# Designs tried in a protein design chat: VHH binders against TBC1 domain family member whacked (wkd). Part 18

Target 1, 363 residues: TBC1 domain family member whacked (wkd), of Drosophila melanogaster (Fruit fly) (q9vgl8)
Amino acid sequence: MATAPRSLDTISLCSTVSSCPDRNGFYGGFQRTDKPKEPLSKAQIIAREKKWLYMIDNWSIYMSKNYKKIRDRCRKGIPKSVRPKAWFYLSGAYLLKKKNPNVYNELLEKPGNPTTIEEIKKDKHRQFPFHEMFLDEQKVGQIELFNVLKAYSIYNPKVGFCQAQAPIAAFLLMHLPAEDAFWVFVSVCDVYLQDYFIPGLEVIQNDAGILEGLLKKTCPPVYRHLQKHKVEPLLYMTDWFLCAMTRTLPWETLLRVWDCFLAEGIRVIFKVALVIIGASLSRHKVRKTCTGLCETLAVLRSPEEHIVEEEFIINNMMRLNLRVEDFQIEHTRQKARRAKQKAQQEAESSGSGNGHRRNMPTL
Below, E stands for the ipSAE of ESMFold2; O stands for the ipSAE of ESMFold2 at other seeds; V2 stands for 0.75 times the mean of E and O plus 0.25 times the DockQ between their complexes.

## First folded at step 5 (VHH; framework vhh_7pa5_2)

Design r3 (from q2 with S99T; at its last look DockQ between E and O 0.84; V2 from the best seeds 0.00; counts 0 for: pae O 4.9 > 2)
Fold by ESMFold2, look of step 5:
Structure r3 (fold): chain B 363 residues (1-363), chain A 121 residues (1-121)
Amino acid sequence: as target 1 above (363 residues)
Amino acid sequence: QVQLVESGGGMVQPGGSLRLSCAASGFTFSSYYMSWVRRAPGKGPEWVSTISGSGDWTSYADSVEGRFTISRDNAKNTLYLQMNSLKPEDTALYYCAKTDYEEWFGDFDYWGQGTQVTVSS
């Protein structure tokens, strides 16, 4: 009870239900919009689609010889018509599926762990409850969500099922056929968010420390405010990282962030997090109203609308332009700090250092 | 009143160098991240570089990385851009820019009239 689950209540406050879905399939919730999107010209759309289709047809060449072009085109936004196929290729799922031609269907035939099955059943109805695909248990989306999550739990029993995976799988099913979504899901869980879902959640704890160190470097007044009120990163960033922003961002921003995330990896999630934290608390007037932990968390959990708009997020994450080296410095610093903490904890509780855990070698 | 005055532009040959300056007034300069933004003829604004209030963190667009260096002198309220190995593609009107966000780089809410940089043989 130290932290109030006010983020769910804030999201629920925005949950107005309509009789008609919006252009993205939402009947309500904060991701619904009734505002029209200003279109690019037909010529611009066609030109971008042609560039993407050509790049996909020559994928190995672009990945090996011109990755910067892939990244830059992702940053500009993937046209809606090609986005599912682009994500399938960006994630490497096309190769996973090719190497494993019958594996998904074989996994579906297996019964699965009964305890895990019950956990999945309890959680699947909570995903995007206002979206047309997931309104009730009889919708194909909930059936496919169950199947993908069950298949994954059998595919990677070391992880099994983590509730944070459900929104990722549901999000992918909105874009891809079930088997394709499964392989993108496997890639996201096992490569992009490697070891995030292993019980104990040690990797996300290390990444929370990295985020804090990067915040200290990039936005010191906000860092000091969070320290003053004992707002530790796990209190606000855990859902952002474990769910890959799927429950955090407005729909159009989420699509743009995922265009970048599948190209550039977890660093995109770090950068988006830094933008949200910095922009939300950078104004001194806002920090003055945040007199304690709960008030500060409320601001981070309900950022101002303009902060989470797609161009604001994309432009500001690019201006951060944090390099692999910046992340590696923090990774090394956190690895050393946690090794010292574990040695001290083991000496105090058990008398000898039993639990060396491998820190991530890359980030 | 925020005032940003760019200077140091001019014409230079490809491969040459130029140093831009931006005199800032009307706000606590050291409390704000500062940026350079450029606009080439017929194109929209392009972010070039950003520097933190203390100057200890910098960031560059890929197109200029390794060739341009942003710096600041907080005692003189002045922002600088050292541009080396200039290319014709660098031809643009260069602005220094400031946000409304304290010690963060947000949107470009204030910028000056700009200084023209022309790279041609």
Scores: ipSAE 0.231, ipTM 0.671, lowest interface PAE 4.8, mean pLDDT 85
Fold by ESMFold2 at other seeds, look of step 5:
Structure r3 (fold): chain B 363 residues (1-363), chain A 121 residues (1-121)
Amino acid sequence: as target 1 above (363 residues)
Amino acid sequence: QVQLVESGGGMVQPGGSLRLSCAASGFTFSSYYMSWVRRAPGKGPEWVSTISGSGDWTSYADSVEGRFTISRDNAKNTLYLQMNSLKPEDTALYYCAKTDYEEWFGDFDYWGQGTQVTVSS
């Protein structure tokens, strides 16, 4: 064995496998941690669990009349023992399951599209490859992952299967029984990440533009740096958004972000992205060393450990107190940009004779 | 050496107003986001508000939104917090804070001594 340290320490950490899992079930990879967690006392944990159970028992009232309390408690973090049930309620999956009795089991009985089934089989083994639940093809985790993804592909054939959905489904199965995980997965894919997985990826392209506009507003020097070096948002944000950070964040941070995400929606993913981008490139010393596209992308794709730590991400996304109106302004700008792009495409095709597409209907 | 000196605290009745000031020295003031943080008796620190180096961008905690206004005068190296419609729960020691992050609000690395605000009938 060589005595010199390996280069690219982040890659070395991701390749390391332990003989036993960490407290979250990981044998290796970047989401494994052996770092101690500052524990709450047993009394503090019990008190928070009681507050959450009471809120869940009165869910309709809290959602309709005191949503701020739900949001604030999500931002503090959901106790581990309650988190699966809290996510089930936050997502609205409890209503979906109640409204659709036996639908999941009926979908499992259907054969599915053979091409889609083969895509699922090839992709499922890559999800959390260092996690105890997914290591072995014969373990229940791999079987349940296949079943959830197959059932969804039949449930929503407009989408079918997108590879980015696999890590989301796997993540949910780590926390919930298969049918419950399926309904949370349906809610996430069809409501929270609405139309993200439709072929053509139009929605993620629009959201990339929204992110860029929000960056211009919140951290202009970083925005200017990215513009100077032609670092388009899709080059760094696509996996972050399509996978809902499940492949991006350390485990404890990911859980906290999802506590907020299921309460507040896609705006949380935007805010987390802005924190990563801003903190990674906001120091002038860092921007000076990023002389081009490749250097800048490397910083964004491998952020310093402290930037993606639980406390840093949560606290800084709270300080980045963007309102719904801020997102609506950028959404409107992207709508206008798409209209201009469509008009230009139609003008460029005007010499093709018959077949020119107009925005106005014929009738 | 970075120095932050808060002033303007005092006792007010509910519904009253105060203006806090923070005199800054030892760094290029206009290059840094500045923040107000408060600590109520028996509680940990609570972020109140942040302002960009130029003053063009501001952010507030939900508990103070609409009542407090952060501002700065870069010519005087001074940070301000205008506090209106004060409530008893605003009673705290108020600190001026800055980060080592240029033009962003990251972790608070430098603090003043604080100025006491007391809101009581």
Scores: ipSAE 0.235, ipTM 0.685, lowest interface PAE 4.9, mean pLDDT 85
ESMFold2 (binder alone), look of step 5: mean pLDDT 82; pTM 0.836

Design r4 (from q2 with D107E; at its last look DockQ between E and O 0.67; V2 from the best seeds 0.00; counts 0 for: pae E 6.2 > 2)
Fold by ESMFold2 at other seeds, look of step 5:
Structure r4 (fold): chain B 363 residues (1-363), chain A 121 residues (1-121)
Amino acid sequence: as target 1 above (363 residues)
Amino acid sequence: QVQLVESGGGMVQPGGSLRLSCAASGFTFSSYYMSWVRRAPGKGPEWVSTISGSGDWTSYADSVEGRFTISRDNAKNTLYLQMNSLKPEDTALYYCAKSDYEEWFGEFDYWGQGTQVTVSS
């Protein structure tokens, strides 16, 4: 499966390429910005850095006894200087690396599955092509991207390689040394996005149903509009979830979302999606201009700039205040629906041989 | 012309209760999500709670969940906030707010004058 809608129509393909990178390393593309960063006082920056360094030095205590403080500080945003180390700890990668001191290098020495290796080679040059780390095949970033993806494909052969993983690995390499990035990547793929990348897409299909149920609860008029025009969630959410927003959000918003994502898990991706969907289609005037499927999808795939700004996303994500229980209810509902469908298909194939589930999408 | 008028504030001891009201006019009240926002002395605005137009969906800030209850009476165009188990940190000027967004909570584009809640220690 290629994430064709996101890779073709949701990336800003700015034709303007600057002679120098922006403060985030971009020479062009939609994630480049020439806007000045809003200043914090030097005292505020230092105070936040000190709080984070102290928390990292006492990590096991905070995780076990004061997780709320970790979460709240992530929601405020992690200072740039501390963010790589904070992500390394938030993900649990520091323990993975400590327990597996030679594994990454050993995986790099293995040849890998030839078919998987060719898939990785075809895809790596497409990741952040206007970023200084990934400009061409000779850049260290592209070599490290290949290495991380190859190592993972050997580490977890049930998954191998999924193209949606490449932007995640590239994004982590922008922040962390290769081995550290590898262990954060393992944690993200195997824990945060567990089973997302297994062929068949069963988990993302369940999560699409969960998203739809949560939308029905939080914004019924938008839900009804999507139902009316047959806009199924997989048509717009697949790239958002499989790539963990790395191809969807402006850079500064993406960093803030990942600060929360590594602390709170997949629920953050759901909340960000609900904010984008709800804010984009909540105004009746906008829905009136969306007379069909294509017009509605276009709005969702190109949300207004203010909707995807960091303050809007973070503040509205918190206002949703969806609890673990809300997600568990929808997960149970979707699990029961799929169990009923499987039972009907098995009964029908035993009796007639004409199953109703043969039209599963091959996304 | 959107008008939001808060009332029901006052002084109360820790552990006490208050019920805030907000009279709304100048728009179709039942079509809009409504919010309570508070501003403590020397601090910026803090979101407290939001309720959907029908009242079927509610959301609360972590700091008030379990203690505060948002509600509305669409026949009277009135928003309420029942505040129980009040703490000194709840001391603030409380505002009724709505956004320009219909059927979505969005940003706080319209505010009332506020009603003062003081929890003395």
Scores: ipSAE 0.265, ipTM 0.705, lowest interface PAE 4.6, mean pLDDT 85
Fold by ESMFold2, look of step 5:
Structure r4 (fold): chain B 363 residues (1-363), chain A 121 residues (1-121)
Amino acid sequence: as target 1 above (363 residues)
Amino acid sequence: QVQLVESGGGMVQPGGSLRLSCAASGFTFSSYYMSWVRRAPGKGPEWVSTISGSGDWTSYADSVEGRFTISRDNAKNTLYLQMNSLKPEDTALYYCAKSDYEEWFGEFDYWGQGTQVTVSS
């Protein structure tokens, strides 16, 4: 062609597509909001900030003698100004960093596994593409994301790199300096989501079974609907759990859920999942329109906005009557079920091998 | 027509007890989770407790657990809240609530008029 098209970047186009980031750094996408958030008066915000700073200054005492207070304040929501520091302490990353001086910088100097490095490079460009930190490969956020993921892959070679980790690391970098984000990331991947990212993904499969068992207990009509239409949990829950909701929830809800998650662990992710599943399908009118797998799955993958609103999620999460014992019972049941499944598969493989000649000698 | 009518509120000394009732009509009572929600002076609504349709499953806010007991009588279409060891911070207007969500608690779509509980020396 004789002439290149003119750029579509006109002043009219810039005004219809937001040219300024929202209060969270987003230029677009579903996590952007122009809606103001000021749930408390300025005096109330200051008072809560002071309470949090006092707890942080006395962290060891609160963790050992009054953990319930920490948990309850997390459930109310951590003030924006103190949230990064609170997450650093809640995760235990403060201790990890102190125990491992210079380790992050040492890891950055190592070359890493070439195959893993290439995988990280391909995936980092897809993280939060509408956020000011991650717009392109020249942005500091993408450089820091690469560094954190590379350092982790060297730090924990058993895992290396799993694509689901990239959104978690990117999310943490939006809140914390790179080294602090690295240690929170290590804690999340190795403690909160222990063994989630090991190749084979056995733990997420077990947790899918736990979720199904909890759904049967908490919302039987929805459980029966999913069974009827063969909607297996891995079809809808895998991204929710492996990415710790970072690609699933509206921004304000995600922040509130993480406030709870870092205090209470993986059970928060289970509860959020149960709220989404239950609220999306508990109305009989909705189930009637979900006549098959595709319709049912579409509802779960695109929940109504009011269901993922922060107060709806937080309030319904706390209303679920799920005790630690309920999770332990299901964990034990599913572990036994998976072990039985493996034994059956090995018996069938051995039976098939025994039905054929094995290691025929040459002579 | 859904109707929820609370009763049993009153004034009581700290450490005292009260029993709230909620008479329900206009829907299949046993098919719905029922909740108690309270509103203290100058504050927004605070969830207190929820009970399943059969009564087999109960849940309580941390602030009332061990002191309050939710129950229901499906034959009489009545929800109850036994409140023991009452504290001044329990002073509130107490509402009986339900949602359109059958067999799972969610949004509170229907409320009663409330019954006042006052805990004062």
Scores: ipSAE 0.063, ipTM 0.553, lowest interface PAE 6.2, mean pLDDT 84
ESMFold2 (binder alone), look of step 5: mean pLDDT 83; pTM 0.844

Design r5 (from q2 with D62E; at its last look DockQ between E and O 0.80; V2 from the best seeds 0.00; counts 0 for: pae E 4.0 > 2)
Fold by ESMFold2 at other seeds, look of step 5:
Structure r5 (fold): chain B 363 residues (1-363), chain A 121 residues (1-121)
Amino acid sequence: as target 1 above (363 residues)
Amino acid sequence: QVQLVESGGGMVQPGGSLRLSCAASGFTFSSYYMSWVRRAPGKGPEWVSTISGSGDWTSYAESVEGRFTISRDNAKNTLYLQMNSLKPEDTALYYCAKSDYEEWFGDFDYWGQGTQVTVSS
């Protein structure tokens, strides 16, 4: 019923564009940075690169017998030089590509659904519009973005195309060759964000409830504030989850979060969300200025710079000692809530053909 | 003026126990999450555990879960860390830490002097 959320307000399309790209390829927008990055020593970089290359050469052994090492190294950050290859392996895309050696090219030869193709054509220019890869129609990045999105829409026609997928595909193309990016994209959309993009968006609604329950557990004063002012999670978390933070975080933080996300799954997105929500609203001084829904939502949609810095996000998500079991408890609670709502809706619908329709869930 | 004073460290055999204390002053103790952080020889700071102002929420590093218990006594403005089943790897200088964030765990903005824990035979 609703289109995928588009957080265009987080990308500055007005005013300042630089004549030169930053170190990440951005001419403008909030993800551009002119701030120097504190360098690791060359010895540290080389040592980390060697550890990663060795681990990739022995991937199946590490995955089966030493997953904690993979996770810990992802949490420290993947060196820039090896990150694309590491993501390719972490996502399982290397196996998908190996088992499907001609599938991407075959999908590119198919025409696709004409309505979907037009939707993709309209949306591709909005993806990272100030990034060097996507500046105009003739850039290889724009052509590859169209191709990846079209191929996916044919590959998984149950989903087709959801606008929230475009920034994910564009983000992957910044790091990987087109076919590799396609298979990482397939893995992200079909495994990591399983069923997120099916029309109706039922899974993201369920996950909004899970996030709310986890917030109640980890930061009760902020939970109570959001309840008081009727700030429902879908108002602020939808773009965060559907786009896997690609429109939300500063670039260096985004890369670090994805290093963790591809290793640990959707739980990372939940933890990052909880850090943003908790840090943004945990101080009473801030909550006092948030006298209603609009003021509170504005704070969540524009978090303070220090809250979204890479070390703040990474360190604080580690302190959220939330395990699979914690998520399963909340998932079970949401299933019970939905089952009760379904039973009430069926009872009301069977008893009246012209009465009020009740869709409000019972907590 | 925020002041945090750790005590209770010492030498202990592997498998032994120690209870660390942290006396807090200069702020409304019950309104803040409190943390234990440790620094092992040759390593940087490592987060150990955090407790909410009320004590209802606790979180532990994987390396200490099941062995360490964080607690607080808000009437005495004191934070505790009960350390059981100690290992040589737990040898470190242990700090009591506080964030600037009210009612949330955050960064470690205030630290005490630390208390040394040494686990050896």
Scores: ipSAE 0.412, ipTM 0.782, lowest interface PAE 3.2, mean pLDDT 86
Fold by ESMFold2, look of step 5:
Structure r5 (fold): chain B 363 residues (1-363), chain A 121 residues (1-121)
Amino acid sequence: as target 1 above (363 residues)
Amino acid sequence: QVQLVESGGGMVQPGGSLRLSCAASGFTFSSYYMSWVRRAPGKGPEWVSTISGSGDWTSYAESVEGRFTISRDNAKNTLYLQMNSLKPEDTALYYCAKSDYEEWFGDFDYWGQGTQVTVSS
């Protein structure tokens, strides 16, 4: 039987009687939900909003004297009305924007690298194709996405443009005006995901090793299964980390994870990854059906719906209370492993070039 | 088949200590992470602490860190919670909990009837 594309392509409207976009702007796709969100009481919502607004108005004091309160309120979830402003402050973008007046507009006026511009144009069409902001090239969202990505490529030419950055920029534009989104994007790419997007991708390789070490500690049977079937972390974690989960999680879970991520940094992404890996493969009956690499990857790339639900991810991430020391131990192990690999590569090259190893024992 | 029976609760003064026990049966105890969960009056469940099957890894809620110690005896199929420096805010019904996930902490799929801890005066 012949296969054909869906008649509702990427420029789609709702196809049912109640076919308007969902509360988050999605007409379709895996991030659309028609499930009503369970309400907090109006009093609870108002109280949380007031606490957040007060905290934002006194940001330097809270950061200096009571960071734990900021973190705890992020973990509870940021109220929808306050979330864009909270993210702007959490990321430090408010300081970047203040210190760099007019820089975004100046970058937009520069021509940019023609090859990079063509890469950006190709990628922007693929970001959130079922979301109202990105339905077609004439929507403001695609124009702003191009502008943010172009401005960044000029701002940080060491990186230029990495395709994984496009979903991050698009995600931020759903919440913030373009210039504010640009400075949050700069902070995310240059501080939170520092050096992830440098060509060569050395940092993500080191972080893959850290994830593996943490998995060995927290989920030993899952670790052993992955080792048995030679499922290397880069095969499943690269998209999760480089895109900061923006292409991986259901919308409400993604928002909650980002509330924590902007407060606590990259270790949140590690914890979410460990929850997905652990929950997906921790049951023996699931591992028995995963007879090889492909079957195991399929489970990790399509986790069961309940595993990626908001409360499951957040609650289990909190129970996986890995301390800074746990990450430091693994970082040290990866630093030592990398140094040994470089020394071995140098010894093999010099040994081959020398034709005889001078340090070989002789009798 | 899974049975979890908590004991060791009681009334104590602020600053006092209690040791909770949980007798487990109906599953391979050493293969599962075990947790303590508490429910204060008028509140929902609150995670307190988790311990790995071997006992080598532990995790605590910040509200109890430094005051509570989780441990297990796999030969006796028993989970423990040593609670020191108790505060009135620790007053709750304490549950021993287990997930359906083997060797991973997971959500709490099984728990017992709980044991009451009251910290007053």
Scores: ipSAE 0.342, ipTM 0.750, lowest interface PAE 4.0, mean pLDDT 85
ESMFold2 (binder alone), look of step 5: mean pLDDT 82; pTM 0.838

